VHH binders against q84jc2. Designs and how they scored, part 272

Target 1, 232 residues: q84jc2
Amino acid sequence: MSKMRNLVEEKFLEFYESWVIQLELYLHQLLIAHNNNTMSETELRHLISKLTTHHKAYYTAKWAAIREDVLAFFGSVWLNPLENACSWLTGWKPSMVFRMVDRLRKSRVVLVEAQVKKLEELRVKTKFDEQKIEREMERYQVAMADRKMVELARLGCHVGGESVMVVEAAVRGLSMGLEKMVKAADCVRLKTLKGILDILTPPQCVEFLAAAATFQVQLRRWGNRRHYVTHS

## First folded at step 15 (VHH)

Design zf115 (framework vhh_7z1x_3)
Fold by ESMFold2-Fast, scan of step 15:
Structure zf115 (fold): chain B 232 residues (1-232), chain A 125 residues (1-125)
Amino acid sequence: as target 1 above (232 residues)
Amino acid sequence: QVQLVETGGGLVQPGGSLRLSCTASGFTFDDYGMNWVRQAPGKGLEWLSGISWYSGSTSYADSVKGRFTISRDNAKNTLYLQMNSLQPDDTAVYFCAKDYLRDSYIWGTEYFDSWGQGTQVTVSS
């Protein structure tokens, strides 16, 4: 529904602004936890759980929104142009988080050999899933170009007696294909995030989540400094 | 060539029990999460239950929670659904479905790339 696009955009904009504010609050707590060695394992696990639940809430809201209007997530109004430019299939690229893990290894995070092996196995699996999605997106782009050309030809030629049902079916197929691709990419994101958190100890999870949240928050702040029309 | 074959369906009386099996071939079974989905007469598809590739995590739809149990035997490439306390509204075609992604950690998202032909379960006296 093209008119429903404005409602979906406004509702998700309101959701996302609140979600980012809460992420910044959690980042503050993660940084305190990282600098304070007196926190118990139970307290650290509780904080990690809050972050995990927060990310799951994002995907729950996103999937509800893309069912109504997936195109709202391509060039999103709730993201500044820098955030949009850095997106891979409407979000962060899953394999990028392994660069964050590598940075932590070079800093203060001490990983045992068993963890290094499991992280490398997860990295390989994540790359495989990314490549599978990229191949499907390539096939989709080819199909989308063919459908778009047919639609443009129909509009340009104004041929009479064309079936409205055929045009509507093609448009629905295009949207459903994009929704499937976006959800597949989000599934890889959630799988990769959970996999990393399952491998790391609670203090290492706190460091990883702090690094990830810092990157997300800083990217938004840097983009907003250019006075992009977006809500903070 | 991915192949999923459901068996164990049939006629059962209300309050009865039935166990469905799904045998898998054409892929590495223990790399994928598996699911059970049903379609009642004149209704859409309803996701019922999912199990992770390592059997460490299971989830259930509210309509079957406490009555149905999902399990798997990776050595036999077989998925199971134990159905207890069956009701007439459990009458449906039951499908075995394979997760789209390897080592899936996602439940209730219904992103499957393959499912079987289905097995009919009829709950009637």
Scores: ipSAE 0.011, ipTM 0.355, lowest interface PAE 9.1, mean pLDDT 81

Design zf116 (framework vhh_7z1x_3)
Fold by ESMFold2-Fast, scan of step 15:
Structure zf116 (fold): chain B 232 residues (1-232), chain A 125 residues (1-125)
Amino acid sequence: as target 1 above (232 residues)
Amino acid sequence: QVQLVETGGGLVQPGGSLRLSCTASGFTFDDYGMNWVRQAPGKGLEWLSGISWNSDSTSYADSVKGRFTISRDNAKNTLYLQMNSLQPDDTAVYFCAKDYLRDSYIWGTEYFDSWGQGTQVTVSS
């Protein structure tokens, strides 16, 4: 049987589909800007600002939704299986963006030594923050197997007013823990994104954002058209 | 006043071992995760390893996984890094660093709350 969607899932699905359509429109603008050497720094900064505002809107909507139902973001119905398989704590893994910067540097982005140094410092900080969250996630997973939690699960099998109330309180506690962890991961994502954009020049920012948006859009298209994915 | 003091650095040959120590004061050591970070000549900071307040969780950078072991002695307010199979690329200043929070989450934090002056490790034949 197919799983019925709850109201949080339905509302965020509608939001996310619109958000992705707008991301594709911004990607088109980024690609035009990247191929047009006559755009002013002011024009490029305005375009970069549109993208950062768009990402801020995503996290504003996400944090409102996880306050209602954080579990909707684990195995999300608005993401295809390929997108879900590539997720790290309900979103992109922060360290992935440094691989994108390195790949682009080899092709067309020329970084000066001072930028390389600052990006390496940011990479180290991002890895540090990422690993701290992974340790907290491990603690959370271990706590799920706690003797007290096992006892609560057992009580829930014998439906009664008191057992239902105790189980509901435990589920609320679990959801609060997950919400805190997801927000911490999103904080690392936003700090990493801002850090990279602060280090790069406006033309380099456009190239970076175009690469990131291209990957996100292509991953979604490949997952939605799974039988068109070629091997090797 | 939080203070972290690293010791144990020195000159070793490739394939050798060293044990670094970090003595902490000015905070409740048992409440915080601790970390080792290094900086090689001409390079940025590299996070190496972290350990939870109670030693239940440890994490390592891929560059040192299997060669380095982090540990702590809460009774002595001391953090350790056992370094085995040392390579010339391990030449760096090694820093002890305190977690900003009690390892619960990372909200609006700098890279780390407090860190020591560092201890020099040189791997050369």
Scores: ipSAE 0.000, ipTM 0.104, lowest interface PAE 15.1, mean pLDDT 80

Design zf117 (framework vhh_7z1x_3)
Fold by OpenDDE, second read of step 16:
Structure zf117 (fold): chain B 232 residues (1-232), chain A 125 residues (1-125)
Amino acid sequence: as target 1 above (232 residues)
Amino acid sequence: QVQLVETGGGLVQPGGSLRLSCTASGFTFDDYGMNWVRQAPGKGLEWLSGISWNSESTSYADSVKGRFTISRDNAKNTLYLQMNSLQPDDTAVYFCAKDYLRDSYIWGTEYFDSWGQGTQVTVSS
């Protein structure tokens, strides 16, 4: 779908392209680190810090952008249809990362019992938080069909200046609610990521981050292959 | 095994043109971005140009922008570099290089995992 991009979309698209390029560079470093058993813990921690900083930068930019236009992130023009289809409230679903952790466990990564227990606790908490947000979303969606929306629909049948103002006000109200939900979701994402990284050792963190980055890159690849999307 | 074979190099007069080709094998060619780099005598490697897997994105170093054009034919597993307005400073061994990551947008970096043997380009009167 060729969408006319607004200013927020254009700016964020540019940001995201640069961000993805940097992510790919970091992924390369992560893979090297993973394959190089000679790296010190200090070096690994430094690499992890770079990645965490990179992710923080993304959310900083995102939150600035959503204050201007949260709707831009619902149907993000900087993502391909597959990426958008896999999105939960404008991003990755927090509970999904535990599948990546599980994969690590099946690999050569040995988690101690204490780590496994903590991860499970985190999983439960994350799921609970997701469900809470989903319930709020349901409330929001039901509320959209309230008297205001009905009135808006009625006004849509009348072309006039007053109708435009009412529509704008309604959209603003909706946007505020959406922004709140998006922020809540992002908080769960960040908490989940932090939680995982706090439980894992530096080598395990590197492997996890590599897996996560790889998944993101591959998802983009698969989507782009199927849908020729210009992200330049 | 990944193989990259450059061809098309040779001797050309200043202001002349050459077209380099790089034939790829041993990997899924249309999954990866491809690049051209060169090494002049006594100098380090210089990134020149990159192209995305589907040719939708191209990038050039300032040194060759407006003179060189990168392209690819995925059906033929071949990368191309059209070089126009060649100058003596363009004398170098030219290499094609494969991106390390699939669907990579990395330009101007040395993060490549495979290189060809290179082809000599000499610009002289």
Scores: ipSAE 0.009, ipTM 0.312, lowest interface PAE 8.6, mean pLDDT 86
Fold by ESMFold2-Fast, scan of step 15:
Structure zf117 (fold): chain B 232 residues (1-232), chain A 125 residues (1-125)
Amino acid sequence: as target 1 above (232 residues)
Amino acid sequence: QVQLVETGGGLVQPGGSLRLSCTASGFTFDDYGMNWVRQAPGKGLEWLSGISWNSESTSYADSVKGRFTISRDNAKNTLYLQMNSLQPDDTAVYFCAKDYLRDSYIWGTEYFDSWGQGTQVTVSS
C-alpha cells in the first residue's frame, strides 16, 4: 500500500543522504580555506554562499515535506536514534550554535569587542524566541491531548460518517498546528544562522561553518556506529 | 484564522507614488515581523522589504532601496508600503506576508507564515 506518508519519508530520506554527503564535501572545502591564508575575501564569501545555499536547500525541501506529512519529522527514519534524541522540534536547538561561537573566542581568528556584543545580543534574542516556541508547543500538546480524548469519546458513542469526519478534522488540526510550530522553530534556526554570519568576518564565518558542519557530521557518524540514545 | 488584506494598488504614471496598506487580523500583530513581496507577470516572487515587530529594524531589496519605505501601525494592525519614483518595472501584484518570528526574516519568500491575496500595481505611461 502506498501512502503519502511513506512516499514523503522515502523521498526525504533520499534527499537527506545526498544532502549530508554534499555537506561533507563542503566541510572539506571549509577546512582547506581555514588552513589556507591565500584565499581572497571574494573567494571566502563565495564558499560561505555555497554553504548558505546548501542550508537553504535543506529547509526548502523540509518545508515541502512537512506540508505533506509533518509527523515524518518527529522520530525521523533518515536520522539515527542519537540524532533524533538530540533534536529540538525536528532539528538542532538554535541556542546550541552559540557553543560553536564560544569556541571561536579561543581560535586563531579573533573576535573584536563589537562582534562579541552583537553575538551576545543575538544569543539573548535566540533564547527568547526558543522559549516562546517551547511554551506554545507545551500548550499545543495539552490541546492535542484534550482534543484527541474528546474525539475518541465521541467515536465510542457514535459510529458512521460523522465520527470519521470528526476524527479527520482533529488529525488535520493537529498536523496544521505542528507544521506551524516546526516552521517557527526552523525560522529561529535560519535567523540565528544568518545573524551569526552577518556579524562574523569571512574567515570567522568559514571557521564557524566548519565547526558546525564537523559537529553535525560527527554526531551522525557516532550515532550510526552506536545506535543508542544519550540524555542531556 | 490569520487574514491579511492588501489595498491601495492601482494605475500610476512613471515617477508617481502609491501607498499600499495591509490590514491584519486573527493574530497578535505586534508580536510578528511583516514583509512586502511582489510578483511581476510571468515572473517569480521577489521580496521587497521587511519590518520588525516594534519598527526598530527594517530591510530592503536593492531594487527598491531609497524609493520604498515600509512602516507599521500596531494600534491599527496595519502594515504600509510607501512607493515613490515608480518605474514600469515595478508593475506587479504586491503581497504582504507574515513572519513566523518577531523580527523580519529573509532567506527566501518560502519561509513566511501567511500571505495576503495581493493588490495590483500598474506603472504605465
Scores: ipSAE 0.595, ipTM 0.828, lowest interface PAE 2.0, mean pLDDT 86

Design zf118 (framework vhh_7z1x_3)
Fold by ESMFold2-Fast, scan of step 15:
Structure zf118 (fold): chain B 232 residues (1-232), chain A 125 residues (1-125)
Amino acid sequence: as target 1 above (232 residues)
Amino acid sequence: QVQLVETGGGLVQPGGSLRLSCTASGFTFDDYGMNWVRQAPGKGLEWLSGISWNSYSTSYADSVKGRFTISRDNAKNTLYLQMNSLQPDDTAVYFCAKDYLRDSYIWGTEYFDSWGQGTQVTVSS
């Protein structure tokens, strides 16, 4: 089953393919930096800055695209089925990254007690923020099932006139609500990423970003292999 | 033209409360983070609190944490600061300030684009 792409989907697909290629190049640089342990702090900070700018570019492009068509991000055509199955509100689940942070405790670069405390505080805050978003999603789903919306659906059977305007206003309201909710989830993602990078040392940041990028790239490759096999 | 207008300042006794309002015009209010900043007589600017465009994230300076609450009403293009347990050292001109970048608050930048004229808060001894 394939869906016809609209202009927003086609443009974001082109953007995303280029963005992933650049992520793979940055991942290569992160792995070299991590394995050699010879880069200066200035060099490491520059590389970390490249990755944070790259992620910011993704959200800038995403927010422009969801203004035009937020539904394009639910069941995205630029993501394979495995990537879509692993999505939480059109992206990664913020608390998931703390599993990657936990691996740093077993790495050659040891977390100090003060960092462990700050990461735990951030973990608690992130989970609280996720719960707020999940409550908003529940409210959104309830609003979709509201009796008034069911009645508006019946009015949609009457072509032309005032009923068309009322239905269009309701649909626009639903899309705007979904857009604001997706942006709220993205704000939690950016705050979580920024918070982790602010707590970690530059070598630890490189290790964290390498782990995150490796997971993202491998998830895409695993899903593409499965899709390729079934696309016979 | 971006315009920010603060109201709600005045004279209050120690331990009292005030609510400041900032009405915004000339830009899409719900696209930007907003901040409260103050300047006490003879002192520099002190950042007090910030709120994201969607009210999801708020942050406070340690000097006001637990006493002040920032909020916004995007339908009214209005920013609020609820100030409780006011102290004499809270005496200052209070300004609202707009972030230059839409996501600047998320990325921890302190860059502000536009400022209001300010409103005077005086906590009497």
Scores: ipSAE 0.000, ipTM 0.163, lowest interface PAE 13.0, mean pLDDT 80

Design zf119 (framework vhh_7z1x_3)
Fold by ESMFold2-Fast, scan of step 15:
Structure zf119 (fold): chain B 232 residues (1-232), chain A 125 residues (1-125)
Amino acid sequence: as target 1 above (232 residues)
Amino acid sequence: QVQLVETGGGLVQPGGSLRLSCTASGFTFDDYGMNWVRQAPGKGLEWLSGISWNSGDTSYADSVKGRFTISRDNAKNTLYLQMNSLQPDDTAVYFCAKDYLRDSYIWGTEYFDSWGQGTQVTVSS
């Protein structure tokens, strides 16, 4: 599958490469802003808006692509093996971003007691939403391995083109259910990101977004380096 | 195929109330966040309120917070906006919009992937 790509995979690969390059440029701006004591609240909010717009553009492109081929996002060709290994339902695990929030505490960022309480409430709600989706995912995986689907696959191997089309229709039905689940997971991601940014001050938002972007960029670089060292 | 139809607009006196409805078809309503947006005469689009796919979270613009309430009925594929304490400045065309956004402060109003035709609300004595 790594040598041959469908049109959806090729199109999204091109989009994703450009998206990551732009993310690196935004990361540079975030790091500069983190050390700049002269930036106004409106200037910081404008930078935060650029980052949130950039992430929203990713989900807009992703949802258009998964409508065409959701399976392209499971074992994605635009991600290296390390990035794929770290994926939870085609993306970052929502509760993972609270590790970035914990880093804000450790970096001598002053979070007021009210913010700490709201962030903990959001963490609990995020974990609840994750558990609900994980149960739905397990149910879906069981349905995908359903005896009826297995029998349809066997029939397709023996009868010919008409049976293959029936199996393909069943796979499309399963893909629609999987698309719904991926969108549910992405909604939790967006809810979690929005919630954190609503709780944090603009300077704290900048530091949080810088930490998240740094992690994403470095994870990609680590995975690409390991692949290079392994394959020469 | 995606269709959003707003109803419930009209003429109302200052201090009055209106309930707007948006009926959705052509997509799985409970998979998407929904929003209310308005456009006053000669002004740009203003995001008012958003609600998550499961009704678990709602968000409001400061201009309407405490006066407007967003809700949805996933069984009926319908989005609602209860508007109380209406003011002349609330005069606008009101649109429902399909998206995962909750407010425009950080995400921007450009990210709605489907819009209704709108319903006119006029607040005057």
Scores: ipSAE 0.000, ipTM 0.219, lowest interface PAE 12.7, mean pLDDT 80

Design zf120 (framework vhh_7z1x_3)
Fold by ESMFold2-Fast, scan of step 15:
Structure zf120 (fold): chain B 232 residues (1-232), chain A 125 residues (1-125)
Amino acid sequence: as target 1 above (232 residues)
Amino acid sequence: QVQLVETGGGLVQPGGSLRLSCTASGFTFDDYGMNWVRQAPGKGLEWLSGISWNSGETSYADSVKGRFTISRDNAKNTLYLQMNSLQPDDTAVYFCAKDYLRDSYIWGTEYFDSWGQGTQVTVSS
């Protein structure tokens, strides 16, 4: 439904812009905490909790929106073209998070052997879950290209008759399938984020979250600068 | 078909304890995280606690942390909520809810695949 699609896009655009502004404020706090050793463990845990709550709020809003119109998240109007080009199944690719973790190995915040082992185990599990979702998406695309679906599309071009109802039911089923896959991908994202934070110490969590937020904010700024046109 | 049936609710005095149970059928119970959610009269849904498929991870809302304990018995397809130090504002209908995805660790979300019918807990003096 075009009305529901437009409303979903408008509401999520407003939500996302506010969410990004708050992420930039949290990034500022993370960078201050990372550069200073004056914060207690309790204060660091409180800051980490703010970030995890902020990310959960994003997925809460996203899941409400995709229930109404999952296709709004494929080529999103609230993302610039660079952000959309870097998207994997409507968001960040879960294994990308481990590239940020790898930077911690080079930092002054030293990872102990037990943490390195747990992070590698989590990385392997995350890649496995990611591949399962990719195989499901492949199966979905093959099903879309099936002769039966192509034939239903042809029938849907005819005004009146039982074929209209059959096509509408099929389209609804396809949208529900996409919703399930997007939620699966988001669950892997949240599971990976929680797993990393549970393995890391509070100072390491701050550094990791700062790296992740920096990448997200900078990617948005780089993409937005491409929209700048020289005034004639 | 997925079915979740909550039992163990009732009338209890402030400071008392209750143990809620949720019996699951129609799906592979040990593949999914499970949750407890409540709805007080005239209020919205409040997520209380979640447990992973293997009992390795648990999470609690701040309002119940330290008072409530979530657990599961995968052999019996049953989820439990041990409620201690009950307060009048714990009065609500308590629902069992199944995670949308297998092996999920999403906490504090209202997005669940299936819900039970609920069990009433009344805490009054």
Scores: ipSAE 0.000, ipTM 0.207, lowest interface PAE 11.7, mean pLDDT 81

Design zf121 (framework vhh_7z1x_3)
Fold by ESMFold2-Fast, scan of step 15:
Structure zf121 (fold): chain B 232 residues (1-232), chain A 125 residues (1-125)
Amino acid sequence: as target 1 above (232 residues)
Amino acid sequence: QVQLVETGGGLVQPGGSLRLSCTASGFTFDDYGMNWVRQAPGKGLEWLSGISWNSGYTSYADSVKGRFTISRDNAKNTLYLQMNSLQPDDTAVYFCAKDYLRDSYIWGTEYFDSWGQGTQVTVSS
């Protein structure tokens, strides 16, 4: 591993740990807002804005990091094994957030028919966008087994300088392809999140964001518990 | 409705051991993280240790790491603190505190919604 790759992992680990701590603080605020029902619409919108800004900060940092070393995000050192196992293209699978939305349908504060229709339309579009990315990933994986790539791999075992440079250029091209796919997946994530928040009322947004943050925090705890019980 | 009752405090000599217990009622004990906090005479609150709802995670302040052990028995709705190698500076009122959030691993006094009355621990020759 190059020094640059090591620095990317170290910096993002520091960032991610701080980001999660702040997410837990926002989760606390969301649960207070949800349980006490005393906040004004303006106060709720401000809290929702803080959460959306927080998520946008994550993607800003992530995209800077993947530009330098996208492979750091496949098997991330800042995630436990359970979090890594649950990842779809280096993050949450966009369609899975609709499970949090489904809890709102069973809430005392019922979604109106127009909201249910818009959420279902968004769910269908999100799944379509996911399938498109999955087809691109399949084509990428097939390209890895192309005869030219196999020949370059064989050549790399037997020849020095010139062939090493050609192999390195090919590997760089593969990394750029992964970066493009990760960014595409992250765009679907952000569009799905924004779409849901645009459909929901501020109290429903608070409930949704609280459910999503609780799941993220709890998944991390479940994975760390396995590590603690098994290795500690 | 929520009640936390600490027991097990007392007078102990330096180098001695004590086990504190906290019995909880009025909430689903196994849904919440629990904590031990102390306050020495004339000083502020000091967080000592926390344990997750399922005992999967524990955390300790540097001042007590290696000497104190936190544990819980969810069947008995009871939290424990095993204190070894006690020092005069451990003299304080010890409080049991419940996390406000279900399943949260936030450590700190501002995120507790319920506290016990405390139990006095005095470490003296």
Scores: ipSAE 0.000, ipTM 0.094, lowest interface PAE 19.9, mean pLDDT 80

Design zf122 (framework vhh_7z1x_3)
Fold by ESMFold2-Fast, scan of step 15:
Structure zf122 (fold): chain B 232 residues (1-232), chain A 125 residues (1-125)
Amino acid sequence: as target 1 above (232 residues)
Amino acid sequence: QVQLVETGGGLVQPGGSLRLSCTASGFTFDDYGMNWVRQAPGKGLEWLSGISWNSGTTSYADSVKGRFTISRDNAKNTLYLQMNSLQPDDTAVYFCAKDYLRDSYIWGTEYFDSWGQGTQVTVSS
């Protein structure tokens, strides 16, 4: 069982490293498109589609992996300690995206009033979904404490195959509950990304995706250069 | 345990109408978005329509827009699909699907939480 979990971690580490390398290549293309402002709308839509497909590929791979071992995504071996410290339910916190949109708007991105209103509506809905999942996680942790205490008390009275089966059933229940919450959190992430991209124009989408990818890549670099984080 | 049970399928003539129902149990029905998805023989899953927890938002695939109407009765824990002007290419197994969230704003059918077993709709003369 533990050997199967190790294999899941190893395979996803390999996937994630390749996925990040490709994200850096896409980031380079996004920065060229943004800085030159010479690409046609069809060219911009094609680039946005590549990024959208790339992010969907991540969630496809993640959902396959969490089906096998959801716990691998809590304190992931393919993330450095800084990346892990910034994680909310195994990934980026959805409401964080709106802070990036706010920064972008103040620099060079000109949003019309209708877009501002739609983004605010999306932000409110995202925060609601986020808080609902946080309350579900809190209830889950309380329930798991009660279950663990009962199982530990029962195991203190028995040794053998029956006690092993009971522990395995409890662990499966725990994993299923976490899988559902992680998938709900990922759905908030996907809904938030899709919502933002649907509201923005293609040039604004490119600028937004460039900012998001820059932050993700830079956070990884800062964490990998542990000494810089400590001294800067 | 989440359960979704579809009913109302059957044989109908082209141009006819059918009303599908999906009865939900094992969860708080009015806390989640609901969807209708179909699978035609030899084809993949096709998302048709979605409705938010409070019926405030509904969405439709272009292939069914204007012909199909999604609705829900939260007091009865039931989702509905009214299908009008049915065509032979509407022949499929129709599935009820539950979202992870209160509304249906996701990028594909692979992101649904739970599925019913499906009900067969055959449009044939």
Scores: ipSAE 0.535, ipTM 0.805, lowest interface PAE 2.4, mean pLDDT 86

